# VH-VL binders against p78833, part 16

Target 1, 198 residues: p78833
Amino acid sequence: MSFPASTHVYIAKIIGKKGEGDKILDLLSKVNEHVLKSEPFTKTYYFARDAKNPDYIFGLELYDSKEVLENSHKTSNPFLAFANYLTSTHAPLAEPLQLLNFKVVDGHLDKDNLGPDAKDYVLYTEYTGDSATLKQQLTVNPKADTSLIIHSLDDPSLYAVVTRYSKSGIEPGPAEISGATSVSQQVIYSGVGFLNRP
Short names: E, the ipSAE of ESMFold2; O, the ipSAE of OpenDDE; V2, 0.75 times the mean of E and O plus 0.25 times the DockQ between their complexes.

## First folded at step 4 (VH-VL)

Design a7 (framework fv_patritumab; at its last look DockQ between E and O 0.03; V2 from the best seeds 0.00; counts 0 for: pae E 15.4 > 2, placed apart)
Fold by ESMFold2-Fast, scan of step 4:
Structure a7 (fold): chain C 198 residues (1-198), chain A 117 residues (1-117), chain B 113 residues (1-113)
Amino acid sequence: as target 1 above (198 residues)
Amino acid sequence: QVQLQQWGAGLLKPSETLSLTCAVYGGSFSDYYWSWIRQPPGKGLEWIGEIYHSGSTNYNPSLKSRVTISVETSKNQFSLKLSSVTAADTAVYYCARDRYSYGFDYWGRGTLVTVSS
Amino acid sequence: DIEMTQSPDSLAVSLGERATINCRSSQSVLYSSNNKNYLAWYQQNPGQPPKLLIYWASTRESGVPDRFSGSGSGTDFTLTISSLQAEDVAVYYCQQYYSTPYTFGQGTKVEIK
């Protein structure tokens, strides 16, 4: 499965205060309902908990273009309700919201979405280093259910990789790239939304 | 509404570096990719590359070793440098807006670049 | 890279008659997720930059006369001018914008018979 060059990838890192993870996911569930029914140009809308911190919500979003994100998604009523909650006087966030813009370099997504009983993980790894080296050495894994390589629009030295294996007992860890630094995060796959629009 | 104005030296000798600039007026600069496209006399169109306001680039692999596109976001300008030119680089060079799902919807007027000894 | 091939290279049509130009891509430019073909058509008059006529294979750009229409899907596309006018004498190019490098057909010159 390939993606058009216009595909816009949005990574969200939402770190709530203790107990806020449930509320954040509940609001995102309502946004997801609208995305499924009314935003046909959204390919991926996936939010789930960090494996180590249940109040840390990771988001992976693929839009067919930046215009879809800016003019369709961010202007929707359920999205605005969600955004208003995060900036409310209640102050639900432990850390400032991180929203990162990427383009797709190469890869594919799951053919089917798993249900709530899925016991595997999505691995998200950021690589910082020489852009040409990272572009050459980061490769799609055809044996993964999802294997996606993305390049930051905001920082040319930043690449990221998203991988998922449905058979969790034999999934490899993050690739080591000579001359680059990396940071990995495991995300529990069962969450809100979809990796591949049904 | 949106206008692209381009300029740069039109006459080069073999081995020199081509340098062209495009300025964007009347619209958002940061929401789009901006491209360079060339056309040799009497021939078709060849995409050279594109740039986003952050400096992120995509280049045509056939030209990648010689091409650099850069951006001056404070001036809403982007520029093309093509090194080690030969007679084969003689062409009209256009700057254009890449509007995602719409192709190239606004174009500069073109700059004829002639490479001769 | 996706290679774009047009046919014919040149076409002579009488005023008021139909002109058809074909374009083939070496790989599909259809994105199954949104069911859109990333295929554009341009018109170029001598000494002028290309002008976008059609995007998503069949959607007319604002201000383009309705005698211009695009059709096709996947790898096989057609631009039709239903009733050729004198101002339509130009070179026409198809372009895929599915993947970089973006590529164009070699062009089709339309002239009056």
Scores: ipSAE 0.648, ipTM 0.858, lowest interface PAE 2.0, mean pLDDT 90
Fold by OpenDDE, look of step 6:
Structure a7 (fold): chain C 198 residues (1-198), chain A 117 residues (1-117), chain B 113 residues (1-113)
Amino acid sequence: as target 1 above (198 residues)
Amino acid sequence: QVQLQQWGAGLLKPSETLSLTCAVYGGSFSDYYWSWIRQPPGKGLEWIGEIYHSGSTNYNPSLKSRVTISVETSKNQFSLKLSSVTAADTAVYYCARDRYSYGFDYWGRGTLVTVSS
Amino acid sequence: DIEMTQSPDSLAVSLGERATINCRSSQSVLYSSNNKNYLAWYQQNPGQPPKLLIYWASTRESGVPDRFSGSGSGTDFTLTISSLQAEDVAVYYCQQYYSTPYTFGQGTKVEIK
């Protein structure tokens, strides 16, 4: 699968306080409904929970462009409700919200029109190091249902690999890249968002 | 359709500084690394260096001390400066797009730079 | 640096015949993690920039005719033109993108015999 050059990848890392995960996902579910109905420019909308921490929410979002993300998606009422909750006096976050901007280097999404599964696992790995080395040696996993190599638009030394395994078909951990550091997280599909448009 | 247009002075004297600019049209500037490659007359190709829209660069060690690649993201342009030129720097200089190790798929038309006394 | 060496330097082939160009790298450009060769082939016509033909040693770029094929692995690679056409007269270059600095072969001039 090829990606248009303008495709924008948005990674959301939401670390809620204890017990906040469900509320966060509920709000995101409302956003998802709006995305499905009113955002044809949103190509992927997928949320997962950390395997060990249900209050850690991971979001994978793909848009036709950064413009539609900033000027359309983020201006929707459901999104604003979500954002307002996160910044409310309730202070549901345990850590500052992380919103990361990426571009696709290589990859594919959801082979064979696979649907969501309760045992849907995602491996997210961030690589930090020499950009030339990373862009040369990071690889797409051909056996995964979804495998993306993405490069940060905010930090030239930061790359990431997103790999999705259906039905608990988890592959071994991320490849080690010489001269680079890596941090990996395994997340499990939250039940919120499984949009993958061509 | 991605197009690379390049321009700059084509005639230099020894010790002067080569200066070329490449403008990218029809594509996303921030999605790729952008390279400079040169080719002496009748000879092969030499990779000079590359730049990301953020300003991050990688240079060929053989030229690193004399090369500066810069970017102006607001204009979708990136530039090459090569200082202290000699006759050995006479070449056609190309700007090109790097598909993250999938080869150079789009090229400028090239600019002949001649260094002579 | 990875040195790229092509052979021959020049090749004259009759129209419709097979043209074979070899490229050798001073070290392997095969990445063990994905089993891909970081090797590209280019075609260059006079007064024109190089044109990408093949990447990953054997994958044809979009729009490249089927008569062009790449093969090989590790350190030895081959570009084959199965049936040489008049428009195929050009200089061909191999290039590794396994590590920086990226390096090219010295080129092979293909002419009609």
Scores: ipSAE 0.007, ipTM 0.598, lowest interface PAE 8.6, mean pLDDT 90
Fold by ESMFold2, look of step 6:
Structure a7 (fold): chain C 198 residues (1-198), chain A 117 residues (1-117), chain B 113 residues (1-113)
Amino acid sequence: as target 1 above (198 residues)
Amino acid sequence: QVQLQQWGAGLLKPSETLSLTCAVYGGSFSDYYWSWIRQPPGKGLEWIGEIYHSGSTNYNPSLKSRVTISVETSKNQFSLKLSSVTAADTAVYYCARDRYSYGFDYWGRGTLVTVSS
Amino acid sequence: DIEMTQSPDSLAVSLGERATINCRSSQSVLYSSNNKNYLAWYQQNPGQPPKLLIYWASTRESGVPDRFSGSGSGTDFTLTISSLQAEDVAVYYCQQYYSTPYTFGQGTKVEIK
């Protein structure tokens, strides 16, 4: 799949208090229902649990533009219900919500259109370093079912990569980039969301 | 296979502090909550509290003023302290793994703590 | 706190016959998001820690014989031993893990008649 230049990427880091992951995913499943029915401009809406902390929800979201994200997605009733819960006096989050803004550099979301599966090996890696070096050295892996390279809109030194493998036994670590630091997170598909619109 | 080994004092006098330790072998320490549960002789089970590897705790309100649960993450261990014990605190104390949506799947063998009257 | 009440307190059953234990919670333990009941059953043999038999009210833990089954939803739950064997003589506990503090039923002692 080719990505229009206006494509806007969200990485969501939603770290719930103990027992809150299920409620957060319940609300996101209602947003996903609305996305599937009413938001043709939302091309990816994928939610997973951190492999180590099931109450930490990871989101990968792709929108046709920042405009539709801000003016259409974020104004929907299911989204407002989700946002209101996260900011309520119940205080369901263990850490402040992080919504990271990126643009696509290169890659593919679901090469063989297999759909996400809880058995997939999925790795999200953030790289911090010289922007020109990272742009040159980060490359798409054509053997991966997902290989997405994204560049932060807020921090020019920050790139991220999402990789996914459906074959068992393939668990490659992050690429080593000279002069850059990296932080990786393995995630497990939650059953909520999609990579390619069905 | 996951194993929980627990140890600590078995005989206490009133007003002393109960102190127990549980070590976790053969599994992830960081992916689960860890609980202490007690059972007075011939009686049912009472959940005392839990801890996550970050140090975050939740306690049974009935015991909260006297209980402290702590972790030593580098050793994959967590511990229970219960202050100001009385005869009512006589019980077998268990440590257990909280598998979130799947209940308590691994338990220590239990430690009988007797508080003399 | 969610109060858990078991019945009966004691149950005598002939070898090979069905044993039925009831558990009632003071409020629903059904989580709407995943449609799962956060209800577990444990078996406790004398001198041993409890052993997990059933989670999600009806899902058997790995290695538990298929003569054990769980049923029910919301506030009313049942553990059934379809054909009692000698090794099933134990105390059985239901437990909610829907919200803290987690609470157990008072126990049901199963004996051979």
Scores: ipSAE 0.005, ipTM 0.451, lowest interface PAE 15.4, mean pLDDT 88
ESMFold2 (binder alone), look of step 6: mean pLDDT 93; pTM 0.953

Design a8 (framework fv_patritumab)
Fold by ESMFold2-Fast, scan of step 4:
Structure a8 (fold): chain C 198 residues (1-198), chain A 117 residues (1-117), chain B 113 residues (1-113)
Amino acid sequence: as target 1 above (198 residues)
Amino acid sequence: QVQLQQWGAGLLKPSETLSLTCAVYGGSFSDYYWSWIRQPPGKGLEWIGEIYHSGSTNYNPSLKSRVTISVETSKNQFSLKLSSVTAADTAVYYCARGRYSYAFDIWGRGTLVTVSS
Amino acid sequence: DIEMTQSPDSLAVSLGERATINCRSSQSVLYSSNNKNYLAWYQQNPGQPPKLLIYWASTRESGVPDRFSGSGSGTDFTLTISSLQAEDVAVYYCQQYYSTPYTFGQGTKVEIK
């Protein structure tokens, strides 16, 4: 599976205060309905819970370009309702919203267009190190349903990998890369959205 | 209307570094990719590379070892440096905005760069 | 790299007659996810930068006369000028923007017969 060179990846880390995860996902489910019907340039729109913290919502978004993200997605009414909730006087977030910009280096998405559920396991790993070394050593896993290598637009030393297996009992572990530091986030539980547009 | 203005030295000797700048007026600089494209006299168009406002770049592999594109976001400017020039680098150099994922909808007027001894 | 080949290299057409230019890519530039062809057409008059005419293979850029139309999908594309005007004497280029490096055809020169 290939992607156009313009593909823009957006990683969202939404850390809610205790009990906010359900409300955040409810608002995102309404955004997702609009994305499916009205935003054909969105390839992936996937939000799910961190395995250790149910109020920590991880987002993986693939847009055909940065322009689509800014001019179509961020201007929609459901998105504005979601964004307004996060910045409201209610102050639902435990930490400032993290929105990270990446480009695709290599990889593929789920062939069956299956959305996440409580049995899904997605591993998100960030690698920090020498850019040329990371680009050379990070490789696509052909046995994974999703295996995506992405490079930060904001920090050339940062790469990330998204890996998913749909088969029960198969949980990916992070690849060890010589000379790089890594942090991994396991994403599980039910979420909203889609990994590959149906 | 969005307008691109470009400038830089047009006459170079072999082995020197080409330096060109492009300034964006009348529209948003952020959220677009900005490209450099060249055209040797009487020949076709060759894409050199692109830059995003954060400084992230993609270069044509044929030129990657000699090309640096940089951005000065506070001035809405981006610049091209091409090192170790030869007569083969003689061309009109254009800056352009990436649109529609990316065709180039707005172009600078071009700068003729001549490399001669 | 995706190679872009145009045909013919040059053509001469009488005023008011139809001009047809073809462009072939060495690999498909159709993205199945959005059903879009990453293909553009440009017009270049002497001494001027290229001007975008068509993007997404068939969508006309704002301000471009309706005598210009684009068609095709995958690897084979056509630019049609339905009734050639004097100001249409120019070199025309196709461009793929599916993969970097973005690449252009060699150009087709359109002249009046």
Scores: ipSAE 0.633, ipTM 0.856, lowest interface PAE 1.8, mean pLDDT 89

Design a9 (framework fv_patritumab)
Fold by ESMFold2-Fast, scan of step 4:
Structure a9 (fold): chain C 198 residues (1-198), chain A 117 residues (1-117), chain B 113 residues (1-113)
Amino acid sequence: as target 1 above (198 residues)
Amino acid sequence: QVQLQQWGAGLLKPSETLSLTCAVYGGSFSDYYWSWIRQPPGKGLEWIGEIYHSGSTNYNPSLKSRVTISVETSKNQFSLKLSSVTAADTAVYYCARERYTYYMDVWGRGTLVTVSS
Amino acid sequence: DIEMTQSPDSLAVSLGERATINCRSSQSVLYSSNNKNYLAWYQQNPGQPPKLLIYWASTRESGVPDRFSGSGSGTDFTLTISSLQAEDVAVYYCQQYYSTPYTFGQGTKVEIK
């Protein structure tokens, strides 16, 4: 595997009220600047908009360990400013903030970083079901530019898959797993963050 | 100081299920992986598997079909079950704590499990 | 799986002399993104559980004497005891924690000559 077993994956689902997506991304762009310059142990810091709701900001973050997330990233000044905005009396969120902890089961990231004009979708699919079955049935797609299989640290019945294809016409839909339920989300790069640290 | 206390059946017959428990004292149970490692008499160490306080597990593929690790978070305990034992499963079994990057920093005293007819 | 191989299987060293133990992994345990080697060393005295000595190939665990040092990168690692003391008679194991299943070397027994 391309990642150490201790790699920590953080999925953020930030659903803003109408018009809040731009403000949320502006704050995240400041966090991203700090991550690029000062947080070398962050492998992925990627933010995207839901394809159907531009105020729904999706985050995919990979840290070398949970300690990097908790003691380095969450204690930074720009992160604290961002977090304080989300919990402010302004109440910018339409739904409760979802922050999900995962570990990498298998996979790889894009070799080249995504640019702000990336038009390709990232597909994020959550699977809920028997853990052993999901671990056995979910497989890395070697033809994808990014193909990650991640397993929840908080809920052993939850797996997720992240895929991106730069070539149109070879992008399969999400795998169907007998006995499991799945929910898929298409997201488009927001111009904030990076999929693979340059 | 964090201490791990372990116990369980030490003598088994072939085909039985091995059951061991490890209890954590003097430190946080949550937000760590907890491991089982075994060592046949006079031999080296073999990692069996790990469990997070939520119940998420990873098992050594060589043992996966026979191994189950579970947690009882209310008691700060985690347990190993290994089914269909044979003489080859005779070993000292250790529980251990993994730090955030998963080397083992605290170990239980070990439980000798002997499988004999 | 990543296979760990130690050499020698047994080593006899006089008190006060240097002991050197080698460990080789079948694939690299160096993560290029953070430049860290996911390699630990443990000491096991007879009848006792293993005790952590070194992690990240070269970082000494708190309370471990200065005479213990680790070195190496990628696939080749060394544990050095600069001046062997009587209490250092033990079996030593290297372990990779890059990927599951975590694997250990077969052990090196250090005894007094």
Scores: ipSAE 0.635, ipTM 0.862, lowest interface PAE 1.9, mean pLDDT 90

Design b1 (framework fv_patritumab)
Fold by ESMFold2-Fast, scan of step 4:
Structure b1 (fold): chain C 198 residues (1-198), chain A 120 residues (1-120), chain B 113 residues (1-113)
Amino acid sequence: as target 1 above (198 residues)
Amino acid sequence: QVQLQQWGAGLLKPSETLSLTCAVYGGSFSDYYWSWIRQPPGKGLEWIGEIYHSGSTNYNPSLKSRVTISVETSKNQFSLKLSSVTAADTAVYYCARGEDFWSGYYFDYWGRGTLVTVSS
Amino acid sequence: DIEMTQSPDSLAVSLGERATINCRSSQSVLYSSNNKNYLAWYQQNPGQPPKLLIYWASTRESGVPDRFSGSGSGTDFTLTISSLQAEDVAVYYCQQYYSTPYTFGQGTKVEIK
């Protein structure tokens, strides 16, 4: 991989009330326009719907440092508009916002080898278990277009994996790790933003 | 200002486990990586590993099978255990503060060092 | 792993003269997106822990004298002491923090001519 050691990763889980997914994604599309144009130190800025719940927005964000997140991204006008909407008296969220802090263990981001048959799904899997076992057994999949292994900064027993495969590749399910529990979420590949900055 | 104080056993026999502790005074313990770095007599510096206040660790792959770093956040302390020592582990061991995870990993504060000698 | 190589292994410089130490990394430590070099320099006096001099290749740590400066980008870096003082007799190390494991150069000993 080619990530600085300072790379900061957010996993966002944004669960809106019925019908709120569209508005949330619309606000995020405006944030993404600003990120793409004005925040060159943001490596990944990707938000997409859960495959089963269109009001559940999954986010993957990679910043080259906390300073980029705090001093550039969180102070932007589109971000402030987004944050203000989520905390407004309208109360658009069905559940409190979840923002999970991770560091990169290993991996690579999307290779832009997209064809008309590209897979529509991204798979996000959380693993909870013995840290040494998880670090040893979770390996980057070289056949994936994106294969990213991340380790929680808040909970050392938590690792997560993000994968995307083109149609010409194999779509394996999550690795089964003896002694660890896992939970997976599929998201619609097409959404707002980018897995790898163009 | 930030001070790191370290202690632990300085004389070991081959096959024993090295145990060192570092305590942080005068500054925030949270939001920084805390590292162990060693220096064999007359040689250069080798990074051993680091720990965040949550318990999250990174280890040098060359030492990973023998090293454990742990944290006691309530006491602002972190500790190094290195198992199955040999004469090659004879070195001065330093604890050090990494600039926090978010902003880079250069070392701005260092403990005074503990000489660990492994001899039969 | 990123390997760090310093040159020379030792140098002798007269008091008041310029000392130059070089450091080369086996791969680039420049992150193009932020245009920062993940490179630090340390000074170590006998019996003391290393002391941070420079980070981000060219930013001088607070309290470090102006005679110390860092330069370079990518794979080739230089530490310069513009007017050597007696207290500058030490071993100097470069360090990359682009990726784990963090690695150091082998050191350069600076002594008085």
Scores: ipSAE 0.000, ipTM 0.475, lowest interface PAE 14.8, mean pLDDT 84

Design b2 (framework fv_patritumab)
Fold by ESMFold2-Fast, scan of step 4:
Structure b2 (fold): chain C 198 residues (1-198), chain A 118 residues (1-118), chain B 113 residues (1-113)
Amino acid sequence: as target 1 above (198 residues)
Amino acid sequence: QVQLQQWGAGLLKPSETLSLTCAVYGGSFSDYYWSWIRQPPGKGLEWIGEIYHSGSTNYNPSLKSRVTISVETSKNQFSLKLSSVTAADTAVYYCARGDYWDGSFDYWGRGTLVTVSS
Amino acid sequence: DIEMTQSPDSLAVSLGERATINCRSSQSVLYSSNNKNYLAWYQQNPGQPPKLLIYWASTRESGVPDRFSGSGSGTDFTLTISSLQAEDVAVYYCQQYYSTPYTFGQGTKVEIK
């Protein structure tokens, strides 16, 4: 595996009220500037819109350093501005913020950053079922530009998969696992950040 | 500061199930992985597995068909069960703390000698 | 699995002299993105659990005497005791924590000459 066992993954589900997606991404854009300049060990900092709801912002973040996460990222002025906006009396969220904790099981990130490429296909799929079965049957797709398998820290029965395909016409659906339930979300990269640090 | 206290059966017969418990005092139970590590007499260390307070586990593949680690978060305790024991499972068993970000083990229990004999 | 191999298996050193223990991993434990080596060293005295001496290959644990130092990167690591004291008679283990299963070297026994 290309990641240490200690690598932490956040999946963020930020569901804004109608029209809030732009403001949320604007604030995250300023956080991303800080990440690029001041958090050199942050390998993935990726936020994108749900394909069906432009006010639903999906996030994927990989951290391998407590110092960067707690002493640089969470204490930065752009992050505090973002966090304060979400909890303000304006109440911009349609649903409570979900910030889900995962560990990397296996996978790879591509060498190319996500750009505003109309051919990008990013799929996030959650699987719920027997942990041993899911760990055995979920496999890295070597043909994907990104293929990442992650396991929930908070719910041992929950695994998730992130895949990216940059070539037009390559849009595989989620793998079906016997005995497990799955929920998929397609995201459109019109957002902020990077799947693999430039 | 942090103390790990462990207890459990010390003498087993072949085919029985080993059961050990470790309790954590003086520090946070969250933000750490809690491991079991064993050492046969006169030999080296073998990592058995780890658990997070949510119940999420990682096991050594060489033992995973026989190992179960469980957690009792309300008591800051975690436990090891190793089934179908043989003489090869005779060892001192340690519980230990691994940092969330750093898999080194900074606090250890005193160890429990488990002897498997007929 | 990442295999850890130590050398020598045993070492006899006179009091006040330098002791050097080597550890080799079967694959790199250096993560290039953070430039950290996922490698620890432990001291085990008879009848006691192992005690953490060094983590991140070269960072000394709090309370560990400065005569202990760790060095190396990637696959080759060294634990050095600059001036051996009687209390340093012990078995020393290296451990990788890059990937599970976490693995230990076979140990190096340090004795007084």
Scores: ipSAE 0.691, ipTM 0.868, lowest interface PAE 1.4, mean pLDDT 89

Design b3 (framework fv_patritumab)
Fold by ESMFold2-Fast, scan of step 4:
Structure b3 (fold): chain C 198 residues (1-198), chain A 118 residues (1-118), chain B 113 residues (1-113)
Amino acid sequence: as target 1 above (198 residues)
Amino acid sequence: QVQLQQWGAGLLKPSETLSLTCAVYGGSFSDYYWSWIRQPPGKGLEWIGEIYHSGSTNYNPSLKSRVTISVETSKNQFSLKLSSVTAADTAVYYCARDDFWEGYFDYWGRGTLVTVSS
Amino acid sequence: DIEMTQSPDSLAVSLGERATINCRSSQSVLYSSNNKNYLAWYQQNPGQPPKLLIYWASTRESGVPDRFSGSGSGTDFTLTISSLQAEDVAVYYCQQYYSTPYTFGQGTKVEIK
């Protein structure tokens, strides 16, 4: 009910070389300004640092459809500047850019976005296992500010969960799913963009 | 230009398994979801389910216990199996392309009439 | 599941006359965030698969004549054929694609009066 079935989700893993995190986020800030003003069909455009590695930029992007992503976002001047920097001879990335394709299974996003100084965490957890079991056992947490369950388009055995709690809320760890392996990443909430379009 | 060509057994007895295949020509296979939709004679359309080239599926809950959709990505083909058929499964079965993953269908196969009778 | 109901079940229209088909969804198919209605219209001629006419409630598929138009929002939608031609004799279906399972209306048969 919260999202149409066609909602397209990208998880971006942008691992910069030492000292590149600031430049990458600066370029994404320019993209975000364009997204806010000119791309009304982008529901989430959020990039922030891994809690352990400041040069590892995590991204969460929700587009209303693949058509919006291909025909609007990727053709914008700020996006092209960002993409050109990543592929430049400067070679700012420690690892090739990862863009993981997902669709929304269920969930909700932050009602109110905190400012860039917020020190709360976003928890991103990947689950690998039997698809039917994961779909049945992964449930939305209504007490979270953001609680989003997504299913990989490229790997049916992969699900992921994005959760965020305000400091006055509840911060449980990742859900334990019998028969599935999980890997979690903590992301410092303060970054570029928005979890829920204002 | 995209063409969907479908084939499979047209006559079944109750309790047998329906098996249909759809082959995609003249366009990208891996950029779209591919669906099966059926239509009983003189009645409306019922969506059966969809599949992505990775094998990710969504099924109509009313048919989920009996339906399996699979892909052969190397051949640009996807297939429908519907188990334990009854006379109520008599219908024309269509394969179709889900435009930009949106869930509306821009290209359709010609249809395969499946009759279930003893 | 979102249920789709069309009216009328059948419609007889003279050549050149306006034909109007209604479609109602049991739940809203408007996504407030993008202001899009997840609704499509199809035309089906006897013995043939359906052909996409309209998507996003009002966007005409390429190659579809201008006489076909879609309107409406939320739960109430209309397909209009402004000047019926002989080749427009067909069954018309609306479809929601807001959520799975995707569902169709029962169909409206358009005939010449």
Scores: ipSAE 0.295, ipTM 0.752, lowest interface PAE 4.7, mean pLDDT 88

